# VHH binders against p0dx41, part 5

Target 1, 281 residues: p0dx41
Amino acid sequence: MASFIASDQDVKNFLTAPSMNDQEGIGFAYATDEAVLKALIPAPLKLMAPVVCGYVVHMGKPTFSAPYLEESLFALVSYKDKMMGAYPINLLLHGPGAESGVIAGREGAGIPKKLADDIELRRNDNSATATVERHGKTLLNVSWTAGELNDPSIMKQFAGQLALGKEAEMNSFFYKYDIDQHEDGTNHFSNVQLVATQLRSLADQVEPGNLSIQLESTDDDPFGELKVLKPLGAAWFHFDTSVMFNTLKLDEVDAATTMPKLLTGRYDRSFFNPKAATYII
Below, E stands for the ipSAE of ESMFold2; O stands for the ipSAE of ESMFold2 at other seeds; V2 stands for 0.75 times the mean of E and O plus 0.25 times the DockQ between their complexes.

## First folded at step 1 (VHH)

Design c9 (framework vhh_vobarilizumab_d1)
Fold by ESMFold2-Fast, scan of step 1:
Structure c9 (fold): chain B 281 residues (1-281), chain A 124 residues (1-124)
Amino acid sequence: as target 1 above (281 residues)
Amino acid sequence: EVQLVESGGGLVQPGGSLRLSCAASGSIFSTYAMAWYRQAPGKGRELVAGIYSGGSTSYADSVKGRFTISRDNAKNTLYLQMNSLRPEDTAVYYCAAIKGYSGYDLRTESYDYWGQGTLVTVSS
């Protein structure tokens, strides 16, 4: 029978680095408003280009859960002009393993994960579509058609990461924090810190193509803030392996300037509404 | 909590027609991709027809033009209309459902929920 006390072996198994193996779907990039995107990036990270990258993927063999679908929009950023990588603005998850993915990512890695009401990913021959629905809106509608990119020049920027049969490593930047309840009944942020987690992936399928993309907004998920000025391209890809490893603590950061940029990607508007006075009978 | 219950199987002569139904219980139906699989005696399970949550369909070459898959989201019911039946269509037919992935290929057999099956026999 299972116990509330984990065995030594269960603790060892729990500490094994998470893998998101057998990952397949649509990756894409589009140009957006530089001032808007730049304002979303917390210091000391710096925006590298006025481009939103994203994906909608199915994770077939995660080591911590049943399969699930995941969406992300992220920016390309640098740290101290030395390290480069992705800064995720949002992640939405759906499917049998989605709850486990949200819990593990938020608790262990500071990843801004929420549950979607639905994510659909479908390929028909040389075309594919993905939709992401939450709170009555289709937040993301993306299509890929095999062929040339909308802007062929952008292909060179992804050549190394999309090389077949070669391991690619990249940094993902996350902010971690604690929320402490104090004796006066208020919550306080503490230990707000920038970390870099490395991702090692092995691509065995990459098919470039043309991107079509539409965004809708809700107050909980304001995707329309990241306006599509110009689609750049998309690809259908498959990663045989994808492993998170080696987390570096980079900086402790100022809570007052950082936390406003972290909350919308992690919490819905119900967290920000004032409560009614408890003294009314 | 989630159950799939098939009905409509039986004996039919070659050239005849049958309609299979699959009733889904629980909150699953409108967001799931669903499929009909069949298994003939001594053979593996094979995809007959699939339908994604959005209504797009896929068919095995052997049944294309003869069988039609459809869904009624208001009734939480999947259908398979089988026309021009042949002795080689004799099999146990299974309803299957998968959540969260409309997928690259419905032939993966990565379905989370399966019915108990309904027997279709095509013979004189």
Scores: ipSAE 0.000, ipTM 0.145, lowest interface PAE 14.3, mean pLDDT 83

Design d1 (framework vhh_7pa5_2)
Fold by ESMFold2-Fast, scan of step 1:
Structure d1 (fold): chain B 281 residues (1-281), chain A 126 residues (1-126)
Amino acid sequence: as target 1 above (281 residues)
Amino acid sequence: QVQLVESGGGMVQPGGSLRLSCAASGFTFSSYAMSWVRRAPGKGPEWVSTISSGGGSTSYADSVKGRFTISRDNAKNTLYLQMNSLKPEDTALYYCAKGLYGSGTYFPDREGYDYWGQGTQVTVSS
């Protein structure tokens, strides 16, 4: 395009629902400390189980970017005892499309996305590994080996949303907000609101297996706060399609009680302390 | 293999009481919330009650609240449902179901329970 003014067709294309098609990788679950996990969940969401779910995936055909790799740790939550879904605590992205993924997700959907320094996802026959590196540490190291889950009794809960050939609809809960600068040199939070983004996915490959998982922390990404008490299971999966098809505005929430639980997943320590910033020139 | 074996059903007159039991095996019982689900003649499944993994939290369907009490004995891997003030509308096949991992109470309108037994029949008639 030869203009800073988008065409009517470009605007129409921009407003098309985003899809993360040809998505493949490791999904996993582990038990964590209930009091710690519960404290991270902003009201009015309620924690459903002391379980951290996560994934490390390759987005093969996103509609808004080149391919990229993405990691997330999320909790399973309910809203008003009627709506259930994921509450993502973090997302880290790496690869050719990663910058576009961060911009689109943070500006359009309130998704807590940051860039990783590296994400590796590798499968050999019946085993796979993934690592996520940021700011000098391997924050996440997971392994999947095809076979039984660590806890086979969770198979129905774990595999329900990954049923082969079945379209599954699921909610992801996010908080959106505005930050307004004021003449007194402070920022103010406003319009803090809970939204549900609704996804429709079609799984064409699901392989359950045994999970090994290790977490490390930095002050920017305190993954070790979500300590691994017990691995529950993992699966290698492929989604042919995954579409964000609807957004519901659910509640306006109190900024003072909500915002402290949103900042670490979205900002690094340099936003709180200029001395924490490191420069490579 | 998860196995759930329900017992304690029977025939009782309106206003009577029954205590149902569910013997669980094949999983770490103390780590899971547990539920009772019933199916009345000619109806679909109806959630009745849920208890958290440690027994500290319970929830009940409005139709049974104040009349039924759910409890568990983690040392015996057994789930119970104490049913008081029984009504003809309580006539159903009762199933126990494995719920969510952890201490959270399952909320009433969710489906997705793992129930494996044949259930136990409760008939309330005069």
Scores: ipSAE 0.000, ipTM 0.212, lowest interface PAE 15.8, mean pLDDT 84

Design d10 (framework vhh_7pa5_2; at its last look DockQ between E and O 0.06; V2 from the best seeds 0.00; counts 0 for: pae E 13.6 > 2, placed apart)
Fold by ESMFold2 at other seeds, look of step 4:
Structure d10 (fold): chain B 281 residues (1-281), chain A 125 residues (1-125)
Amino acid sequence: as target 1 above (281 residues)
Amino acid sequence: QVQLVESGGGMVQPGGSLRLSCAASGFTFSKYAMSWVRRAPGKGPEWVSTISGSGDSTSYADSVKGRFTISRDNAKNTLYLQMNSLKPEDTALYYCARHLSIFGTPVEQYAMDYWGQGTQVTVSS
C-alpha cells in the first residue's frame, strides 16, 4: 500500500507538464516609478513600460496540489528585443495547496514564491476585494468594481484585445539557480540561468473595471518600493486552463551581478542577516 | 528577430482606396493581436484599428469606422488594412504593431512591443 518508494508510473506522472486550471480573481495594472522598476530587472532583460501588473487569484484545480490563493506583481520586459513577456517580482501563496505550490514552482522553474500568512479574495455582484498579509502587515489591498477603467483611454484597446474562448500564449521570465553546499557547509551559486516559460491560457470570462490599490512594506516584503503613481485598471477574470507547455533556456548569467536581485524572491532577511528574527506561531 | 514590414502606401485622391500590407516574421503570428497606428505630420501616434490573433474580433477608431477594414491571413503571416473613401485627414505614416497578451486583460499602447518602419499614405486633391 503506502510506501516511501514511488512506482515507475508515479515517476512518469511526476514528469508531466503542470497546469493551473480553474483560475479566478482580480488582475490589475498601475503606473510606477520607471527608475525604481528598471533597477529591479536583471540583465539581460529590459523593462518595456513603467507599469506594474499583478493579480490575486484562486488556483482552483492545479495539477500538482490542492487549491490555493496566489498573489503576484510583475513587470513587462523584453529579452534582446525579440521576446516579450512577464517578469514576476514576487509571488505569495496561501491555502491548503500553497506549500506544494511553492515547492513545485521553485524546484521546477525557479519561480520566486513564498508563503503568505493570509490571502483573502471576495466577490459580490459587481465588486471584489483582495488582501495579502505577511509578517504583521497587509502588503496589498486591492479592489475591482465593474465598469470604466481608471484610465479610460485604454478601454478601446482592452475591447479590441479580448480573445475569449481562444488560447493565448505569453512568455514568463525566471532566473533559475542552484545553491550548492560545499563540503565545509558553505554555499555557492551555480547554473544561474535566464529561462522563459511559455504559458498557454484559455480565458472564458474577463470583466473590466476600476482599480483601487494600496501597498505596504515590511522588511521581508517591500511592496511599497513599487509605488502606485496612477492606477490604470483592473478586471475580474476566469481562466479555464493555464499550462506551462514549454521552457526555453536563454542565457547563463553572472551570479555576482544577478543574485542580489533574486534572493528576496525566495528568502527572508533572517536567511542572510544574522541580526534578523521573525516569530509567528 | 521580430520583423514587421509595411507596404502598399502611396498617393491617392479623396474618395480613393488603398490596401496596406504588413509582412510579419520572427514570431508565431497567429498568437498575437495586431494593430494599425498612424502618425500625421507633426502629430503624435493615433490608434486606427486592432484585430485579435484569431481574427474573430476587430475594433476601429471612430474616425475610420465604416471606411477601413482590418484583416489578417495567418497562413501567410500578413496583416492588412483596406482603406476606402479616403479623406485628406487620413494622410499619415501608417505602422503595424504587435501586442503583448497578458491574462486576457488589455494593456495600454506601450504594451505594443514591436513596430514596423511605416508606409506613407497621402490623400491630396
Scores: ipSAE 0.000, ipTM 0.193, lowest interface PAE 11.6, mean pLDDT 82
Fold by ESMFold2-Fast, scan of step 1:
Structure d10 (fold): chain B 281 residues (1-281), chain A 125 residues (1-125)
Amino acid sequence: as target 1 above (281 residues)
Amino acid sequence: QVQLVESGGGMVQPGGSLRLSCAASGFTFSKYAMSWVRRAPGKGPEWVSTISGSGDSTSYADSVKGRFTISRDNAKNTLYLQMNSLKPEDTALYYCARHLSIFGTPVEQYAMDYWGQGTQVTVSS
């Protein structure tokens, strides 16, 4: 049987940069309420536009797990007017590798990952659909149809083909923190830090199209707060490779103002109140 | 190590012209789309223009179409912005940026990384 003591080679393999290779699915964007979205973004990040971006993807060859499906809603943000990238508000995972993905992302990178009850992603020729179910609700229902973006006037400057066949580096911003148990029976947040995880991706397929999107809300996953005012567009894409190759520590931040904006994306209501809604699955 | 170094800014009268340059190093320049972004005093960043890695495709903000031209020289790892018919509202710190793809979203033109230090353009009589 395997040992509780990892070999030197196993430790070395564990520390290899994680990759989400053979990643495929629907990416999309819609306009939302600026004041609502802006309020969700922890300082020192700044919202760039009143737009929610998202994806529903299949991770075909992650290096750390079996394949899995993943959903995210994220904002486009800047840091000190120098760095730009994604600020993920939520991530939900489902499938054979999903538990490993949640563990790796939460422990290693501060990524706000939870398990969905189901994620479906289907493509048939020039149309695709995705649904995300959790705790009795279809939180997200999206469709993509190849062709024109919903708002071509805004998106005439879209340059999706520019990344095709080219390596691109990108930032995702996360907050990392510790929760310290103290002898007086209280818990305290410590080491609350803004980090940028840098990704290097090679896209070999991007197909623009029309977006249809519906959101439902639960107290555990309040997607309805990010109201769909106007769908902007969607694309079907494939990344041959996507590697998380570097982490930059950017800033230490105030726990009191930051932590309220991090907890709902990482924990269900039972963490805050054991009398919160009970789900029968 | 990725570095972007902007130059060519300065003071100019309305109706004048300037050419900005951005010297890139630390990555394979021809593989990446490049953008110009500006920040006017007291305002957030505004995307100005993007050019594909090959130089075959360009895009412009409506506020600068017909006045600004983006170009690149991949042999020299240099990005350019030719600015004509400058207006007082073009006064800003101008940054070059490497264009990002964030999970294939149609709004990727607004997500840019590795901004340089910027070069100041002031349009005033």
Scores: ipSAE 0.012, ipTM 0.305, lowest interface PAE 8.6, mean pLDDT 83
Fold by ESMFold2, look of step 4:
Structure d10 (fold): chain B 281 residues (1-281), chain A 125 residues (1-125)
Amino acid sequence: as target 1 above (281 residues)
Amino acid sequence: QVQLVESGGGMVQPGGSLRLSCAASGFTFSKYAMSWVRRAPGKGPEWVSTISGSGDSTSYADSVKGRFTISRDNAKNTLYLQMNSLKPEDTALYYCARHLSIFGTPVEQYAMDYWGQGTQVTVSS
């Protein structure tokens, strides 16, 4: 029998480590303006390269939801000049499991997830295309064609890493925070902290190739700020398993200097601008 | 086409010294942090030391601090491990490993994507 009250077993199962199994799609990298990208990176993270990485993938067998499609643009960053990993600038989700994915990511690790209006990912033979649409524009249009990389010296290293059937551990960095209400009804930020999630993944397929990519901006999603100065390359990937096995709380950070860099990945203009409205069905 | 070839292993008495080399090819060596990892008989892999792509930063496992020195020559695409005051516990197959990097990341990377064949070090007791 269904109930609003979860059983003890349900609670125990809920606490099991999540897996993102059977992931497949396009990964890519391009060079962008260093000063612009660096400005988006909150302290104490440091930008390691003037490169935006990203993907559009199908999350085929997540343990916490139905399947969904996910897009991300991320920077490569370091913490303390030793720990390296991804800092996602955005993540957009679409599909039957997307709502659950947004809730889980937001609550679990402060991941900057929003819903897209549409994500398409299509492959035929040796080429693939993906599009991400939100609020009146195609924010991202990427294509991969198997073969020669745009810049072989950079992406061959990346593809070689993922071509081997090796388990790899990687950090992703996120910021968590609370929003608390004062007695007078106004709000403030508290407990702003940097966390790292650690992911153990097995990539069993990587097919490097040529990247074609276009970005657009809307008021809510200014993807075009991350200009494509030079496409570097793309690949088609399959990850058999991906397990989030650890989360580290690294630092408490200053809200005044940090929150301006976090809000647009998590909220739309209507939250900031009383004269902004968006209607989509 | 990434290739890492270790050399310089051998047999030594306790208290002796060896210098391991790792010849790298097929990639831009100076862009990658590099590590030495060892595997003793019947044991899993143990991290020994890491050096940044530029060589500016080094790190060592507690078990080897003060006895081992990692270095690199980016002009010769070669990684080194100077091992002094060797103990029987240092007996292992020593591997050269490349860290994950696309632009030369700092030391203590947690992912390594290519390994050499290893060179045997035996401290005979």
Scores: ipSAE 0.000, ipTM 0.156, lowest interface PAE 13.6, mean pLDDT 83
ESMFold2 (binder alone), look of step 4: mean pLDDT 83; pTM 0.834

Design d2 (framework vhh_7pa5_2)
Fold by ESMFold2-Fast, scan of step 1:
Structure d2 (fold): chain B 281 residues (1-281), chain A 126 residues (1-126)
Amino acid sequence: as target 1 above (281 residues)
Amino acid sequence: QVQLVESGGGMVQPGGSLRLSCAASGFTFSDYAMSWVRRAPGKGPEWVSTINSGGGSTSYADSVKGRFTISRDNAKNTLYLQMNSLKPEDTALYYCARDFSGYQYTLEPSDYFDYWGQGTQVTVSS
């Protein structure tokens, strides 16, 4: 129904928890420089291991959009030695539903989402490849071949997450903030806060395998900062259901120390042009 | 509507080189990954090489790796296959194929492609 005024039912539907159902693709992990990765993690989160995790997936049946492809690089972190989960460093989206995914995630959940120029994910039998392109570079090129992990000793660390037919719950940590324009035309950060959004997923397919991975950098997306020191492993997975729910507000944090670690994952270099940020000289 | 036209085939001696071209029309070429597929006499189709939509990522069948190079020119809507160190077993009809945009999962390589060209014959003989 065409109207700028949403119906009461439309508002009710809008407030329903988002699900990323029929999700599948390549998940992977590699070892990186501990000091570099640790420096990217805003307090009060603590890095748990010098490992970058990532995925390239197809969202087959999101409840809020047409299907789309998504990439993420994330760290494994803890909060106050009680909660553990993922801290996403970046997310890139592409495909018919991608714009809706970016808008909803950034506006509603503080998720660091941008649009990729292209994401491709292909599986043929026991091999799969994925590529992510943005601004003239192939930022990520990964392949999976079914079999043993590159480092079989890490298999036990994923035993719980690889459990088929049972719901797995994981926290994703995000920083939310407001950007307020003041009378003098300058922008200011306010209400900078750490939140945990819970994710409940049901895996019906998990196939471990060998990882090959290559990263390239641009100033807008400096993936090469997270150097691949050692590939650890990959898996092809399928989630029948994956539901975001229950956002916990954990801490208000200092803007001056936190915001520098949030901007590159959310904005391109054009946002850091002083003349683009304000009209006051 | 969608049209793929291959050229550049011919007869060549073992160890020789050929460059195949594929002119694409009827779709936004820069939105699609493109592949080369060949069919040797008496055999089914064999995937040879793929290049992604932007041209930054390539993959090759083990049988041609190190000898063939796939490339594209999105400004000219053209796909290329540079074939070096040709062997008698490279004798086949070579097809330009348009891949699905984005995501694809299949167990049969021939199911990967929306549209195929007419093919161009490559014969490697002494």
Scores: ipSAE 0.000, ipTM 0.289, lowest interface PAE 12.7, mean pLDDT 85

Design d3 (framework vhh_7pa5_2)
Fold by ESMFold2-Fast, scan of step 1:
Structure d3 (fold): chain B 281 residues (1-281), chain A 123 residues (1-123)
Amino acid sequence: as target 1 above (281 residues)
Amino acid sequence: QVQLVESGGGMVQPGGSLRLSCAASGFTFSSYWMSWVRRAPGKGPEWVSTINTGGDSTSYADSVKGRFTISRDNAKNTLYLQMNSLKPEDTALYYCAKPTYSSTWYQGAFDIWGQGTQVTVSS
């Protein structure tokens, strides 16, 4: 029988770097409104392209949970002209391991994770579809068909740069923070900091193809703000391994200018309504 | 037809300055991020700098940061690279390029459409 006091071996296992092994699904990119996307990026990160990237993937062998499905929309950003990487705007998770994925990601890495009501990912030969449902809406509906990208000029080097059969390193940028209660009856943000989480991935399959994409919005997940102006392309790929191997603390940032850009990706509208549902008895 | 025409290269001594220009035509220049890429003798292409559509976000390779400044004039469909404190290792053919986007998260890809402009830094 387990104890509320973890064993030394359990603590050692917990501190092993998390891996999302046997990861497969649809990755995609589309052009969006530059001014809208740029406004969502907290300083000191800079938007690199008027493009939303995304994925819907199955995590087949995560080291910290049962398998689960995950969706993300992210921007491509730079930090002080030294580092490039992804800035995730949202992540939605569903499946047996999804709760563990949300808890671990939010607590340990500042990742903006929520639970979806459903995520479907289906491949049949040279076509695949994915849907993400939350709070009564299909927020995302994507399809991939093997073949030519919608715009071959924008992603034609993706497979070569990923270096199939070789490890590639990638940065994801997140903001971590604390929420502290104060005697005046309010919560205050503290220790707001920009971090880079570094991933090392081994891709063994990348298949380019044509993207079809539709977005819907709710107030909790306003995906329609990131309008699809032009589908650019999609790929089906598989990572044999993907390890979060390092975290770099980059900057402490001003809470007043940063926090407004972090809350919608992490919290639902009930957090912003002090008169949310009341019980009449 | 997309055309990018680079100019402004030449020979300078170490510590000197040059200003490169790129005249763009055949596409809506104001709708594209633009990059400078260089090719040194015997080497493959190296990314130098990128600028967004509005000119208010820029990125540089570590080798040129603090010395080079990228800018653009959308009314003139022209991209610029101001190069200060030039070093012998900056000797290369410099190309104006439309950036291509990548999910690999570290460099981005690019298309080269111009013939380039030669920069030679020697004592």
Scores: ipSAE 0.000, ipTM 0.118, lowest interface PAE 21.4, mean pLDDT 84

Design d4 (framework vhh_7pa5_2)
Fold by ESMFold2-Fast, scan of step 1:
Structure d4 (fold): chain B 281 residues (1-281), chain A 126 residues (1-126)
Amino acid sequence: as target 1 above (281 residues)
Amino acid sequence: QVQLVESGGGMVQPGGSLRLSCAASGFTFSNYAMSWVRRAPGKGPEWVSTISGSGGRTSYADSVKGRFTISRDNAKNTLYLQMNSLKPEDTALYYCAKDHPYYYDSSGYLTPFDYWGQGTQVTVSS
């Protein structure tokens, strides 16, 4: 029988490394405004290129939840000119496992996750589409058609990152923080830290192709700030396994300069306006 | 109007075989992926298999891999499911479904497709 007191085995199961196995979908990249993208990246991370990467994927066999769909837009960044990886700007989730994915990612890994109202991902033969809807807008609409990248000159970089049949390790950078309530009725940020989460993934399918992409914007999810100046390319991919296996604590950072760049990806505008919520009964 | 008509179900003993057919009309069959979805008594829909419009790509639920084969004949607007080594747990109403969004629950079940047929009953018993 289930209990509010977890068994020793339940605690051990909870502490195993989370895996997003049987993951497939569309990965893509487009050029954006350098000054805009650079301003979104908190120090000490440095933007590597004026490029937004993204994906819309189905997580077929997560170890921590039922399956779900996930979208992300991220930048390519470096730390101290040696460690490279992704800096996720947003993540939106939808589907049976989505709530568990949001809770686990936000609480355990500092990942900027929210729930979408709908995510669709479809493939037929050599074409695929994905849409992400939230708060009355289609925030993201992407398509992939098998063939050449929009910019074939970047194929060498894609080919190197898409090595098939071998485990690859990659870094994702996140900022973790605490919010402390004080006796005077105010909240304060504390323990603001840069961490690198390391992933080990096994790709068994990658198919390059042409990208079409359209963004819409809301105040809660201002995707239009990351304007599409030029589509660069897309690929359909499948990861057999993808394991978050290690976390490195890198730096403590200044809350005043860092926190403004973290909140929009994690909270909706109602958090920033002190007004009473009204429930429809 | 889209119409999907399944046939080929029946009663069979464990270890037996059945071939299901789905006759499609009302749309350009070769332009759409097609799927088989089953619903066991008292359970939600479970995705079984998908085939691309050209037939060049196929996928299967883990529960049926190696036992079931999906195929299509675009000239006849017909989808097939060859079921071998049938087990009692394969007992279900089998539906032909048009197109396929790629999302699943933890058992390989799918959220409903755009169009479903009426279904054909498969009963595996001794």
Scores: ipSAE 0.012, ipTM 0.434, lowest interface PAE 7.9, mean pLDDT 86

Design d5 (framework vhh_7pa5_2)
Fold by ESMFold2-Fast, scan of step 1:
Structure d5 (fold): chain B 281 residues (1-281), chain A 126 residues (1-126)
Amino acid sequence: as target 1 above (281 residues)
Amino acid sequence: QVQLVESGGGMVQPGGSLRLSCAASGFTFSRYAMSWVRRAPGKGPEWVSTISSGGSSTSYADSVKGRFTISRDNAKNTLYLQMNSLKPEDTALYYCATSRDYTFTSYGEIRDLDYWGQGTQVTVSS
């Protein structure tokens, strides 16, 4: 009884604001090389600190898919010294809803999503581990143990940022673009634009703890470029609700300077090889 | 030590209803996903339903979708299974279960459920 022609009600349902409710897992932060991290941040965003943040979470009740697991490494950035937020360098997804999550995020929001071969997230009492595998490597291996942060001096930053049982609004910055083919057969980037996606989240659990972290690198996912110089801390958290309630178009940006910093997080090396078809034969 | 105690089973006619309860103790119940698993006479265990730690996400085996509802009360450390429109095929010993590790890669997979209760018998017969 389904049709390739969606009903008016199906179209209305499709356009509702997406939510990632019942979200939980490990959030973490570590210090990295400032010059390396700064070079990865496309203008007009500015790096705020030589720190990589990340998470490995389970999305328990997304509105657009079955549940799935997601990993991200991101930088803390500012736009025009007014707006602050996350700039995701990568996102990897795995699980029953992962394919739908990749499609929705890349098509609708310009989010740099790829599929992982496996993501594991486990908690036993006051300890938890997460691993992310892709293309034969464990790209990320993190552990959280409840207690003191590796660097207790950063505790104050989070104590004021998110109050348990209260809604918080957060910005994530993404670049959206089109790829157009002209009559001469060449492809061109067009409509390259910086957007801020705004999330409204309700945290009902945050448990600080000690971080252990290991990275491996591949050419498709060069995590080793973001060297772990010093683990800073981790937390187990749970968001009861998290709604993507608004997206602001902030700026149109130069394709030539911006696109080189976006492609590795969105495409694998086969896209950069004009003879890629030879590798799949 | 993790303790799980099921109750609410019994004999019922086809089309009838039963509500199972599971009292949990010995671990932080609100931080663990919980599952219902059943074992029919002469068969291996079959996963029935899972509920996330916060209660907002639920999953069901195809054989019970639309008939069974899983729920939890974290304040009371109790898991529930509301079983409606019961069929003879639902006759089984019903267990509540959880993982030793709070894990997301194994939702709905019996092999990753380390702690099981004693079970409560459900018999559907005319």
Scores: ipSAE 0.014, ipTM 0.360, lowest interface PAE 7.2, mean pLDDT 86

